VH-VL binders against Non-structural maintenance of chromosomes element 1 (nse1). Designs and how they scored, part 3

Target 1, 232 residues: Non-structural maintenance of chromosomes element 1 (nse1), of Schizosaccharomyces pombe (q53ek2)
Amino acid sequence: MEKERQDGLSDKHKFILQYIMCRTAGVDNEQVRELVQEQYGETATVEDVINELNNSLHNFDFKIKRVQDQLDGRLTLHFQNLSGDPVSQMATPYPPVQIELMRKIIEWIMKCDDYQYSLTTLQIQKLSRKEMGLAPSVIESHLHTFERDGWLRQREGIWTFTNHALAELDAYLHNEYESNLYECNACREIVIAGYVCDCGYCLHVYCCKHLAHVNCINCNTPWANATVIGRW

## First folded at step 4 (VH-VL; framework fv_ciduvectamig_arm2)

Design s32 (from c03 with heavy chain F60D, light chain L99Y)
Fold by ESMFold2-Fast, scan of step 4:
Structure s32 (fold): chain C 232 residues (1-232), chain A 124 residues (1-124), chain B 110 residues (1-110)
Amino acid sequence: as target 1 above (232 residues)
Amino acid sequence: QVQLQQSGPRLVRPSQTLSLTCAISGDSVSSDSAAWSWIRQSPSRGLEWLGRTYYRSKWDNDYAVSVKSRITVNPDTSRNQFTLQLNSVTPEDTALYYCARGYDFWSGYPFDYWGQGTLVTVSS
Amino acid sequence: QSALTQPASVSGSPGQSITISCTGTSSDVGAYNYVSWYQQHPDKAPKVLLYDVSNRPSGVSSRFSGSKSGNTASLTISGLQAEDQADYHCSSYTTSSTYVFGGGTKLTVL
């Protein structure tokens, strides 16, 4: 490692930090690994560099959070502001009505019955019209913006949080929606795509696949009988 | 660099509480990419993980089954430290005690920094 | 006994390769690729050598390599050197969010 400045970070650290910060929807861990190895040599690790960055960043209420995709296990890195209201931070460029719609969408996703943690386009349209009086074209425009900016993802008309949104909202969701949250027994992160056994043992789709067990390891009940969390 | 500095009594009487403190520098005890563990070492049992505390938007802990009824691992954010309390000690709790940082689940939380170790003897 | 099984001792001469095994169950070594290896010299705290079965932290020699098959992980030290004489410990994360260690292996360099 290069000699650190008085703030604890080298110029190479600051370059990697800027690379991550400029990718507002997150950056692939493998891309950062390539960058780290280019700058520090083949034995350098992403984990060491991110730890060193976070030690400095924490003094300013910032951090880099690693998120594992709940379906395929892909790792992404996300620059996060720990101060203030996370919804206001993510929605900084948005007018007040659009910020209010984002708050409502978060609520509707979190309070979904049947463990869905997602909304259809039709559900969003109906709820936005009923609770906010928004026209369909306005709702469509705002949804497009949320998808473009990396806050929501859509697959076949089914909307839920991106990994970036989950990273930014993590503290907010625990504070506001603790009773609506499941945590993965393998990795201890929030579950919006996974399985929960009747015994309470819960895994992300990827974590379940990675463990490669046909039955719940806690109670030996088949995973085929588990409640599905999310829609994908 | 992260440094872990241990302190606490080295002699504890049977049936009393073993208490150790681990002071952290170079990282925050509330860092959500870390978990803070106590691990002991004895000739008869080798290395034994005892428990950890960690912050993931809320504080949580995990404990080894063998000590779960007697152990508490607590963070102190104001002093940037964490403690071990082990109740109702017996001579079998005589061991070299380490605090350690486990870093990031995506790497399986390897213990990348360790304290200097404290030999605790349980004797009258 | 420890939860993970390691040989009590292994020996080799400078320049040789040695392998240390670490055997667990389907709820620890077999459950994840989250096996770590630690080197411990006398009167020192353990130092991480490998994590995620085969990944080396910065500064760890490429002479140290790891592998896993089923419920058994292995540490291989190639080009054995006098300073490799130490105790080696394996560790695994478990499906209950705890850790287990092996009994440790004393490596003697002859």
Scores: ipSAE 0.011, ipTM 0.580, lowest interface PAE 9.3, mean pLDDT 85

Design s35 (from c03 with heavy chain R52Y, light chain S97D)
Fold by ESMFold2-Fast, scan of step 4:
Structure s35 (fold): chain C 232 residues (1-232), chain A 124 residues (1-124), chain B 110 residues (1-110)
Amino acid sequence: as target 1 above (232 residues)
Amino acid sequence: QVQLQQSGPRLVRPSQTLSLTCAISGDSVSSDSAAWSWIRQSPSRGLEWLGYTYYRSKWFNDYAVSVKSRITVNPDTSRNQFTLQLNSVTPEDTALYYCARGYDFWSGYPFDYWGQGTLVTVSS
Amino acid sequence: QSALTQPASVSGSPGQSITISCTGTSSDVGAYNYVSWYQQHPDKAPKVLLYDVSNRPSGVSSRFSGSKSGNTASLTISGLQAEDQADYHCSSYTTSDTLVFGGGTKLTVL
C-alpha cells in the first residue's frame, strides 16, 4: 500500500527497533544515542530516529515511548503495544487468575486515595485474599513474577509501577482512572512521585528539582507546604 | 514529637460500656500516614490488638474478630483524639488498655508511639 | 495460650549477646516477613525495637538485630547493658488477616 511505502524503514532503523524491542525493562537513552551515532553519524539524534520509527509503528498500533524517571530524571525508551486491552497485553503469558490479580493491583494502587500510589506486600496479601480468595503463597509467587517481568518494582516491601509499566498503561490509566491521576505541569506525564500544590499545580520530584523554584509558579505558595505524591 | 494521652474510667460494671479516650499531640488524627489503634494486655492473654481507625479520603475502621460485634473506634478531628467504646463488658475484658500509632499500618503493625496505658477492671 | 512461643525467661551478663526466639507456624511467622519485636520496661508501654523481621526504627540501637528462618524469628541483643533488662514481645501477621503476639520473654541482666 501507499502508506506502507511512505512508512518504509531502513535496515539501520530496523536494528535500532529490534534493540529496543528485546529489552522489556526499557533501554537507556544514552545507549541508544551511541547506536544512533554509530549508524547515522555524530550529528544524528535519538529523537529524530525515534520519530521516524514511530511514524511507521503507528500504522500497527505500536509506539516507542521515552520515559523520564520521576525521581532522578534518567531517560529510558520503551516499546509499547497500543492495541487491545493493555493489562491482558502486559500479562499474555499469565494464567487468567494472575491477569485478574494484576488488574486488581493496578486498581488498588490507583484508588487508594492516600496520594501514595503504592502498596505494601501486606496490603496486597490482605486485599488479594479478601477480594480474590488467593492463597498467600500464590500471591507471593505472582508478585515475584510481576517484579521479574518488569511490571512492578519493590523496595523494602513497597510496591509500585515500573517506568515500563507506566509506559504500557498510560492510555489505560487515563481511560479508567482519570479522576485518580495527577499530571506533571512541566512535562505533562502521569505523576506517581512528586508534589501537588493546593492550587492543583503538580510536578514530579525531578521536574521540581530541575526547575529549582522555591514557590509554586502558579500561586506562589512554598513547595514545602505541598502534598507529597508517592512513597520513595 | 508525638504523644498520646489516655483518659477514662478505671472501673466498669459487667454488661456496661467501657469508654476510653486517646488525645493526640504532635500529629493529626487525620494524618494520611498513620492509623490509630487500641491494644490491651492481660496476664492470661498477653498483648491483643482490638481495632483501629484511619483517614485517607474518608474514615476507615477495622476490628479484631473476637470483639467486632461490640467494639467501636471513633475519631474526633475537632479535639484531635480517638475513642474506644466496648459494649457488654465481662470480667474477661479486665486488662491494661493502650492506644497506639501505627506509622506504617500495613507493615506488620509496627506501633511507634503508645499511650501511658489505662488499667480497666470489670467487676461488681 | 499465646499463639507464638517465646522462652519465659533468658539471662546474660553485661557485654554478652543473647538471642530470644519466637516460634510460630507456616500460617504466621513462616508465611510472611511481618515480624515485629517490642521492648517493655516495668510499668511502661511497649516500645517497638524491630519490624518486618530486621528493620530498626530511628533511634533504636544497632545492638538489636533480627532474623528469621522457617517458622522461627529471633531477636539478638549484642553488648548487653543493664537497661536491656525488660520484657520482650514478638508479633506476626497471619494468613487469616489477624495479628498475634508471643507470650513475652523476661530478660535478666546479671
Scores: ipSAE 0.000, ipTM 0.414, lowest interface PAE 15.6, mean pLDDT 83

Design s36 (from c03 with heavy chain R52E)
Fold by ESMFold2-Fast, scan of step 4:
Structure s36 (fold): chain C 232 residues (1-232), chain A 124 residues (1-124), chain B 110 residues (1-110)
Amino acid sequence: as target 1 above (232 residues)
Amino acid sequence: QVQLQQSGPRLVRPSQTLSLTCAISGDSVSSDSAAWSWIRQSPSRGLEWLGETYYRSKWFNDYAVSVKSRITVNPDTSRNQFTLQLNSVTPEDTALYYCARGYDFWSGYPFDYWGQGTLVTVSS
Amino acid sequence: QSALTQPASVSGSPGQSITISCTGTSSDVGAYNYVSWYQQHPDKAPKVLLYDVSNRPSGVSSRFSGSKSGNTASLTISGLQAEDQADYHCSSYTTSSTLVFGGGTKLTVL
């Protein structure tokens, strides 16, 4: 029987699983490829090992997801919990006020004006004080923790989701913020860095580069005229 | 290892619905690295891709223009399978039907695993 | 009608090289480097030989190579062997998020 034979995990599979699970920000696909080739020989592929792992993990509502960076296309592997409330799972070690702040930041990012899907440090400070009465030092401490734990990334005071957070929050964002979401027409993943044409056709920055089309495939309008999604 | 096992009626009358099932083992129908396709083969038309279903953040379908008005490709996560329904069949729909896994959009979804094939005859 | 044009047949002798062409449009073969080639023996499902124009899956002989120029992709089989006698099919992703196949080429090894 094929399914019964594939439900068990070898020690080598468990080693690769632990390697991925212990990297909370995700692990480079190329690093896992090297590990797989080291453990199983050069004919083994990352895809086969991950598929075998996912076959077993699915029984426990867990999954390893491959994520492509929306700007540069770099591939990373992320361990996910598919059951329960993803925000609560991400925020398990946090006190209630910090969990509430995380939920608010997710909301503020998703409902951000002008397709920005990001917040400045000042915006987070202002909104957190206004809606939750938090002191600036408390907000700063919590933001540092979210960045350290791999849920938010910051570049020059501009905050948005990490690839790990997008993987973990995927179902949650679709359920709670469907009307606020764009999906890439090429790869079908959520877009927080990309372009949306007036016709509604949408691509990640990297997907647009990869397809190398100057004009929108759907309406032939130049991508130079498209609305920019995100700040990067 | 991924295996695809096909089942369904092999004889369908004109104007009826052709219905086939592809059971998946060794992978999940909701795998975000795969797309699940139906492809048919006839002497007159060669290989013809009909459509696919795939999960990324929600379910998507893409269908060939020639069958788009008559076709549904539908996943069933509880049974780890996907189905083909082709409505209003004619004798021209007589073909060997395959299910297949397409892998990785970035490589043009090469079909790396195929079902065994089901010869469906459309005849009165 | 097949969307991609292949010759119906090609023949060669053992040890020779043969080339099979696959011609599309700027909306498929010309749009992307997403051309795949499949080998099919009688009463068997197709087996992928090449993808992304020239990439070989594990276990595929280096005798099989692929190239693309404009709207035409080509499969070349060098050092032709008796077991290469089969049907060969090309496919391409399209700008409409669909997949199209060629009509197939029957290779006879004489």
Scores: ipSAE 0.000, ipTM 0.578, lowest interface PAE 10.7, mean pLDDT 85

Design s38 (from c03 with heavy chain S31Y S33D)
Fold by ESMFold2-Fast, scan of step 4:
Structure s38 (fold): chain C 232 residues (1-232), chain A 124 residues (1-124), chain B 110 residues (1-110)
Amino acid sequence: as target 1 above (232 residues)
Amino acid sequence: QVQLQQSGPRLVRPSQTLSLTCAISGDSVSYDDAAWSWIRQSPSRGLEWLGRTYYRSKWFNDYAVSVKSRITVNPDTSRNQFTLQLNSVTPEDTALYYCARGYDFWSGYPFDYWGQGTLVTVSS
Amino acid sequence: QSALTQPASVSGSPGQSITISCTGTSSDVGAYNYVSWYQQHPDKAPKVLLYDVSNRPSGVSSRFSGSKSGNTASLTISGLQAEDQADYHCSSYTTSSTLVFGGGTKLTVL
């Protein structure tokens, strides 16, 4: 494969960047691979093009982050702003009260009991009323906006971060909630769906499945006895 | 102590309007942590929620789809009560009617206080 | 037809445990953890027993517990007592901001 020197962003790089940026919920790695091959030929890789983009984007505190889904391992690409307050940046189109609600929801998810890293609709309603005095219809409207815009994901009334939100909030969560975080021992990313052994060894659901270990590699205790992280 | 006291006609002719009143003591109909519902019970349909009224900076109403075209639930802050009006009644509206207080709007409407119930018969 | 499905009757002996199911759809029981249970004795209004699936009001015995899995909520009564003989009703909030009830279950304590 021929690697071409780039002193700035070419039109082909800008096309791929625009494609990723326009998909606010992230974009499939496989779909980007097709675009890369169309622009640069069959031997070009997503990894090389994204690295070239990131080298230029770093000058402006931007990055394209690849995220592996914690349950099924599917790869997505996400445009990320590394500067300023990421919660305010994520919520730029929102009124101040809605931005404050986003900050509160992040805190409640991160400080959730029993390793759940999720909230029920009822929990969000009760906490938002108690801490912010918001009406139930206003809270419901904001939650559906956060889901629509790709920041929160809801399944059967259980809310947690999307892969897009985890990408955007990564630095923020490490800075503000380090004591509340688990990291996967295989891929070193934040865990909100996985298992933690009593010895502290931790894996995403997908990483545990992919490694095919029946027992913890560190202490040889069965994974069946591990604490479950998250709800899925 | 919160008490709900129901009043209204027990016999209504088909096609007329069924009207019941629920008088509240020990609480305010405009209390912003409460919602005020009408629920009926019949052997054929069991318990059936009909509608509610509640105050959150302004008054709101929600109604069950089955009665939405015929029902009005209205608060009266001056008399501390709320009413049910159900238009164009049929014999199938014959039921025991309760008013009830939901003590937290969004907690799944646990009805913590109920009226005594009014048996309304719709017949000629 | 009741919106939520409950068994018409259930029975048990004093000291036993019984469970009553309440099955809805993805638009009610499956959508939110806003499920309540009511106990009704003959000729009396219903009394709230559980709310938010598993929360007990003050004064409700710890013998009453609740759970939910998918579209089905369950009420479990442990250590059955004669006074538990009553009708039990489930209710759920819906995605259209309304309330629906189950058909009711008559509990007989043998």
Scores: ipSAE 0.000, ipTM 0.374, lowest interface PAE 24.2, mean pLDDT 83

Design s41 (from c03 with heavy chain A35T, light chain T95F)
Fold by ESMFold2-Fast, scan of step 4:
Structure s41 (fold): chain C 232 residues (1-232), chain A 124 residues (1-124), chain B 110 residues (1-110)
Amino acid sequence: as target 1 above (232 residues)
Amino acid sequence: QVQLQQSGPRLVRPSQTLSLTCAISGDSVSSDSATWSWIRQSPSRGLEWLGRTYYRSKWFNDYAVSVKSRITVNPDTSRNQFTLQLNSVTPEDTALYYCARGYDFWSGYPFDYWGQGTLVTVSS
Amino acid sequence: QSALTQPASVSGSPGQSITISCTGTSSDVGAYNYVSWYQQHPDKAPKVLLYDVSNRPSGVSSRFSGSKSGNTASLTISGLQAEDQADYHCSSYTFSSTLVFGGGTKLTVL
């Protein structure tokens, strides 16, 4: 967290910014809405306040990004650093071996076979042992830290990026893994949970639901025939 | 060199608990390179994986959804064995039961050693 | 029914090639390259024949080969021999960290 670069913001702006920054896993849009209304009155909107914050933050290569969950459409707000190597900044508190493990996990997720963009605990254990020689207890400890700190999520042993990680890594993933990357044709964000039609038209799970289960607009093929992206 | 030897009752009444033991020689049940599974085979369902136990810094279990509510697979490090407990059995649980080692250096834990099999009949 | 779909039977003559398919979903065969094949002779436990779609354990004949396309894995046996007459089972790891098997295929060498 870099608080020294908040100079020039009003006290109310600083309070909202600090609230968001202190929640590194992201903060629910509705929680920020309540805080905004408390500070600025009932007619104030999250969008207006965040736009004002971003105008100031842009001068320091920082941004607050709103992220829509790819499965359920839930909105969260994330503080992100736009400068330097995102992986190093993301993993700044970690020792070098743990930073290297994070870089490898990002690579393994992005280069995962058959559009899965996720790894099982067993896959991470095997790959970490094979490529880094790490002991199982060390791997488990690091995975727990990545989950606790909001970089990876797991459900029933299936690990992938959090919304916070996707926000922070967005530019990095586009630059390093362009050939492994799908973008949603509806919202233009990275897809790790969605569908891709044989014609190349791609949608997040939520975006597909939002379009009321229409056939692919490019080729009119049913989405039931599309390739599934991710595991959920 | 690795051998799995099965033991346990071959006849179980409906509603009772099916209990089988798999004794390991030539490897350790706490080996971090292995998983220990129970698999059954019946004419109607073919081969069906039931669950596994394995040690990776701590003990883990994974269970098939069809039996998850009534199955336990437990390791015993002192006797170098692992057990299957399947509660509330019905005639549908009649099958040939195998224990097997999954070798985790081959991705997906393929089963490289199997026990001899135990035919368990569930009837009154 | 089994989670993965295999033909119930297949037949061939000595010297011929045969292929056995194994079809699953995007959550198992389609999710991982963690498909295994097992050979089972009557009254014997299954024996691993292939793992990771196409890899052979030491001692398994090069006549056995594997492939995968989308949600379907295939076992091919070339140069059929009488001792190949057996049941063949596919299995796959799932994204829920579980394993599923196919229904099995009886190979008859005529």
Scores: ipSAE 0.000, ipTM 0.389, lowest interface PAE 22.3, mean pLDDT 83

Design s42 (from c03 with heavy chain A35D, light chain A31S)
Fold by ESMFold2-Fast, scan of step 4:
Formats: structure tokens, C-alpha cells, sequence
Structure s42 (fold): chain C 232 residues (1-232), chain A 124 residues (1-124), chain B 110 residues (1-110)
């Protein structure tokens, strides 16, 4: 299809790569599909281009990860750094106190013992004041920047990870919080919005809808009786 | 361009272990957008998927029920390859064995690249 | 033994259309719209024709189309050509994160 050049990437590859890299919250698969078809023709696929990019990027411990939204199945593409401490890398432009706050927020979300994998604004304020001595206005400012920069999302005062944060933190969360994680039995990705059957079979909300089964395939118990993971 | 090159013994005696290697070029065995499978084909059964290994922040293996008790599919990141070990073989394991790359869940795991195939005969 | 049911054989003449069915269960074909079809010529590895029921990889002719209803997926080949004579295999992802194949269909172009 495409010939490898001396630098390993064509100009068309570099254009797609730059488009993805410049978007902190990730980019819609459909937007990239339009760019790929514009550059390579109507039969070209996002999958082929991303695989070609990842072959080159792997040499530098980078990759583009495709993420399926756990609620609605929307596909997004995320530029990811595979080396070093991902929390520090995410928060490189932040002051040390703000980096520490992000690390604490990750811990508090992951150690939820109620299957919720989320925090209210009130919980973040309370924990940040108690554990770090931060003023409410400082906490509010930092939360605003985390949301603006695409690391946390907020809906009706409920805070959790964006798809971009989940992509970037994936290895970190497995290394530090393995005992606190659920994995989808269909797609094998981390679950923060889904259902877990009493038998242990677990699915994202979207994977469960896509499956179109009323009952758990492993134990035949109705999904209506499953434990809900997440708050949405 | 992805290429899969198979190697391993073509004759195995009953009760022994069938062992094949698939060497990968043009991709990484630890690529998180790929799955690495073994598939066999016999005249009596058509194509039969045996198992896969894949990396998603940690290594996973999935195995077909029919072989689960005697199969291992292992990645080797240092050599960029993966292997099949099938224990306690019988003449019914005589087949053409392929390694293949599957693309992620969102695409339904199509096998887009295949090895050349290795005919393995199980006989005394 | 194949998990998915395909007819053993199908035939047609040049220019005709033929359809090959692939029937599974609610745990595979009926669960996800993730069915793949493969073409295999003698002494060659299979080549992917369709994935996600109806999507074509780059370079696959628009004469190949796919559909699915309930537990049955179908491959349709329009405008049959001599080079279409081959074995055709369906596969499906399962709810247990495994993959299953059909028994294969031999297409003869008369």
C-alpha cells in the first residue's frame, strides 16, 4: 500500500499522527476515518493506518490506542506514552501539589468499595482538605484544569476518568490497583461502567447491550440481577 | 508489512508434545491491537481455532474447550514470536497448523495475516 | 467438529449470484455482529473477505457482501467468476472471548 521512507513514516502518516497527537481528549474514530479516506482513498481503513503508525511508534515506546466508550460504544483514538510514570507524564505541565492531587484522586476512585469508581465534588473537597490541607478554591481550580485537559470528566457533580485517562493509565492501574479492577469478559478492558454477575462474569454497559442477551451466558442468571459497576 | 513464519517438527509420536513456533516481523507480539492465534485444519473438521495469546496491559490466553486441558500458547517478547505446545497428542491431532494475527474486538477478530502452515503428522 | 453450520457445497455459473449461510447460536453469531468470512484456494492459507458481518478489507471486490439475521449470517457473491471457486469459511467471536469456525463450504463454478 504505502512505502516506508528513510524516517519510517510517509507524509500522509505524519499528518494523521499529528492530528491525533494534538487532541488531548482523544479523537473520534469517524473523524479519523474521514481523514484517512481523504489521504488514501475511500477503501482505506483506520485500522490499517493505525497499525502502520504503531509499528513505527513502538520503537519509541509510543502507541495509538483505540478505546470503545463503556456506555455508548463510541470509538476514540488516543496517543499514549508507554514508558515511565504515566501520572507524572499526564501532569507534566502541573505544579507538584497538583500532580500529587491527581495521584490521590486516582487512588480514591480506585479504592471505592461500593463499585462506583467515581467521586462527588463534595468527596473530593473533603478528602483533599483532610489529606493534603488544600483550600477549597485551590481544589476547585485544579479540578477545572483536570477537566479542561481531558483527564477527568464530570456529570452532575460526579467525577471519574475520561477514556483518554483510562488509555494513558491502563498499565499503571493494573500494576498498582489490580485487586480493585474489573475486566470485561468480552473485550478484556478495565470496567468502570458495567455489570458483574454473581458468578464473576463482567461486561461493560455497551458490551452488555451489544451482546443482546437477557441472561448471563456463563451461569444463565438474568442481567437485571447483576451488580452495577459505576455511576452514570 | 506483517509476516508470520512458522517452524517446528512435522512428525510427532502419540503421547508426546507437539511444539510449533511462529516468528513475527512487521509487528510486535506485545502490540495491544493484535491477538496471536493458532488454527488447525484437518480434512474431517475444517478450520478449528485452538487458542490465542495477547497483551492488554497484561498477558491473556484464551483456549478452545476441546483442547484447553493440554494446550499452551506462549509469547516471547525477546524473540518477537509465539509458540504452540499441545500435550498428549493422538493421531486425531494430525492437521495443517497455522499461526495467525487477529485484529482487536471492535473488528470482530478477523485474521488478517497467516503463517505459511505446517503439516504435522502424529504417527508411530 | 465445527461450531457453526455451513452447507458443505454450493454451485453456480459465471454471472450468477450465490449465497452461503452460517448458522450458530445466541452465544456467537446471535450475540455480536462480529462475523468474518474467509476464502481459501487450494494449498493456500485462508484470506479474509469480510469482517463485522459486512465490512470489506481493502482490495476485496464489492461483489462480496454480507448480512446477518438472528443466529444466521450470510455471504453473497454476485457476478460469479471462475476465480471465486474456492472454500469459504465463516467465523464468529463468542461471549467467552473465544473464536469458532464453520465447517466450510466448497463453491464450484460450473
Amino acid sequence: as target 1 above (232 residues)
Amino acid sequence: QVQLQQSGPRLVRPSQTLSLTCAISGDSVSSDSADWSWIRQSPSRGLEWLGRTYYRSKWFNDYAVSVKSRITVNPDTSRNQFTLQLNSVTPEDTALYYCARGYDFWSGYPFDYWGQGTLVTVSS
Amino acid sequence: QSALTQPASVSGSPGQSITISCTGTSSDVGSYNYVSWYQQHPDKAPKVLLYDVSNRPSGVSSRFSGSKSGNTASLTISGLQAEDQADYHCSSYTTSSTLVFGGGTKLTVL
Scores: ipSAE 0.146, ipTM 0.663, lowest interface PAE 6.5, mean pLDDT 85

Design s44 (from c03 with light chain Y32W T95V)
Fold by ESMFold2-Fast, scan of step 4:
Structure s44 (fold): chain C 232 residues (1-232), chain A 124 residues (1-124), chain B 110 residues (1-110)
Amino acid sequence: as target 1 above (232 residues)
Amino acid sequence: QVQLQQSGPRLVRPSQTLSLTCAISGDSVSSDSAAWSWIRQSPSRGLEWLGRTYYRSKWFNDYAVSVKSRITVNPDTSRNQFTLQLNSVTPEDTALYYCARGYDFWSGYPFDYWGQGTLVTVSS
Amino acid sequence: QSALTQPASVSGSPGQSITISCTGTSSDVGAWNYVSWYQQHPDKAPKVLLYDVSNRPSGVSSRFSGSKSGNTASLTISGLQAEDQADYHCSSYTVSSTLVFGGGTKLTVL
């Protein structure tokens, strides 16, 4: 019975939009589902509400993007500004040195020639000292900020992009690092955790697992023989 | 609102190139939320997806295996349109051709807007 | 032929429920939950009825519902009405970033 207003969005839609916008590191799809059901009733779907929101947001160069985790397939929702330079947008609260460090970390992750798309804490410290002359304590402080703000994730000293960073940086990475990018042949998103067959056919870890094919669909070579992308 | 308006020759001789244009209004051909497809329909084969073009930081094209060797789907950002070129046509290419917008909301691009359709006959 | 298998025809009376199946392989219907259903009336372009197996676009009646089990997706129409008489087409995303359609099903409302 609820209709959208002449301003394009209902008050209930605006509430859900604000909820998503305020969670800069992204929001779990299931949390948004609960909010949608609270606002519109138990049969309402996240997909319909986000579709309606995006129809309005598109006019202002904004979007809510759903991201599928490359390892486990978990879905998160991310508010995205399509008009800004993503690194500058990420860097708005940061001092110039910290912005430059983020640009360098992106470069180092993208230009590693070992398919790893990640850096150890030691590698970041060594490269930051060598290329920027930063003290260890300054590097550690900035890394903690990037992790806290949802731009980088770390497991056992291995650093790479969060799903939020991948969503926000997508255009930037294609523009600046096209020759360093792999794309999933199933979903056409950037791959930093996956497998690439010798024939060039590439899948995310989750896409490969979910499809459950033992051999590459393109050349019939076993996936067990593929090159591993990422370190996770 | 989004509108797709088709144009192009309705009669093509065997071995020639079938060429159709789809003009877009109400959206941009380079919108990163859309993909632009060609789909044909014949009584004998039903609906058949042929290919698409779309912009995601760079241009992508995907083509059905059955036509991949002879098909091109090209965007034209200056005119806000996209085209189908199908080479070396045979009478089996006779069909009603649609252009369509696939939107990336939650899916493998459901087709939410369609052109009016163009009946193309391949005959000498 | 068509990549996905649908029955050529199905029929029902007003008020009944009918189900149309769409069977593919593990490389299309079985691979992803990216199955769409389209309704096509004579001399008109297809209209999307369902996407992502079971999601309805705004304005589509709740009488239309979708499900999927393994390599088979199903469209169920409850409370059949005369205006439901049309052709119904399923489609699926594939592991090769392509799209395939079923052969289509003609629904007759008797």
Scores: ipSAE 0.055, ipTM 0.610, lowest interface PAE 7.0, mean pLDDT 85

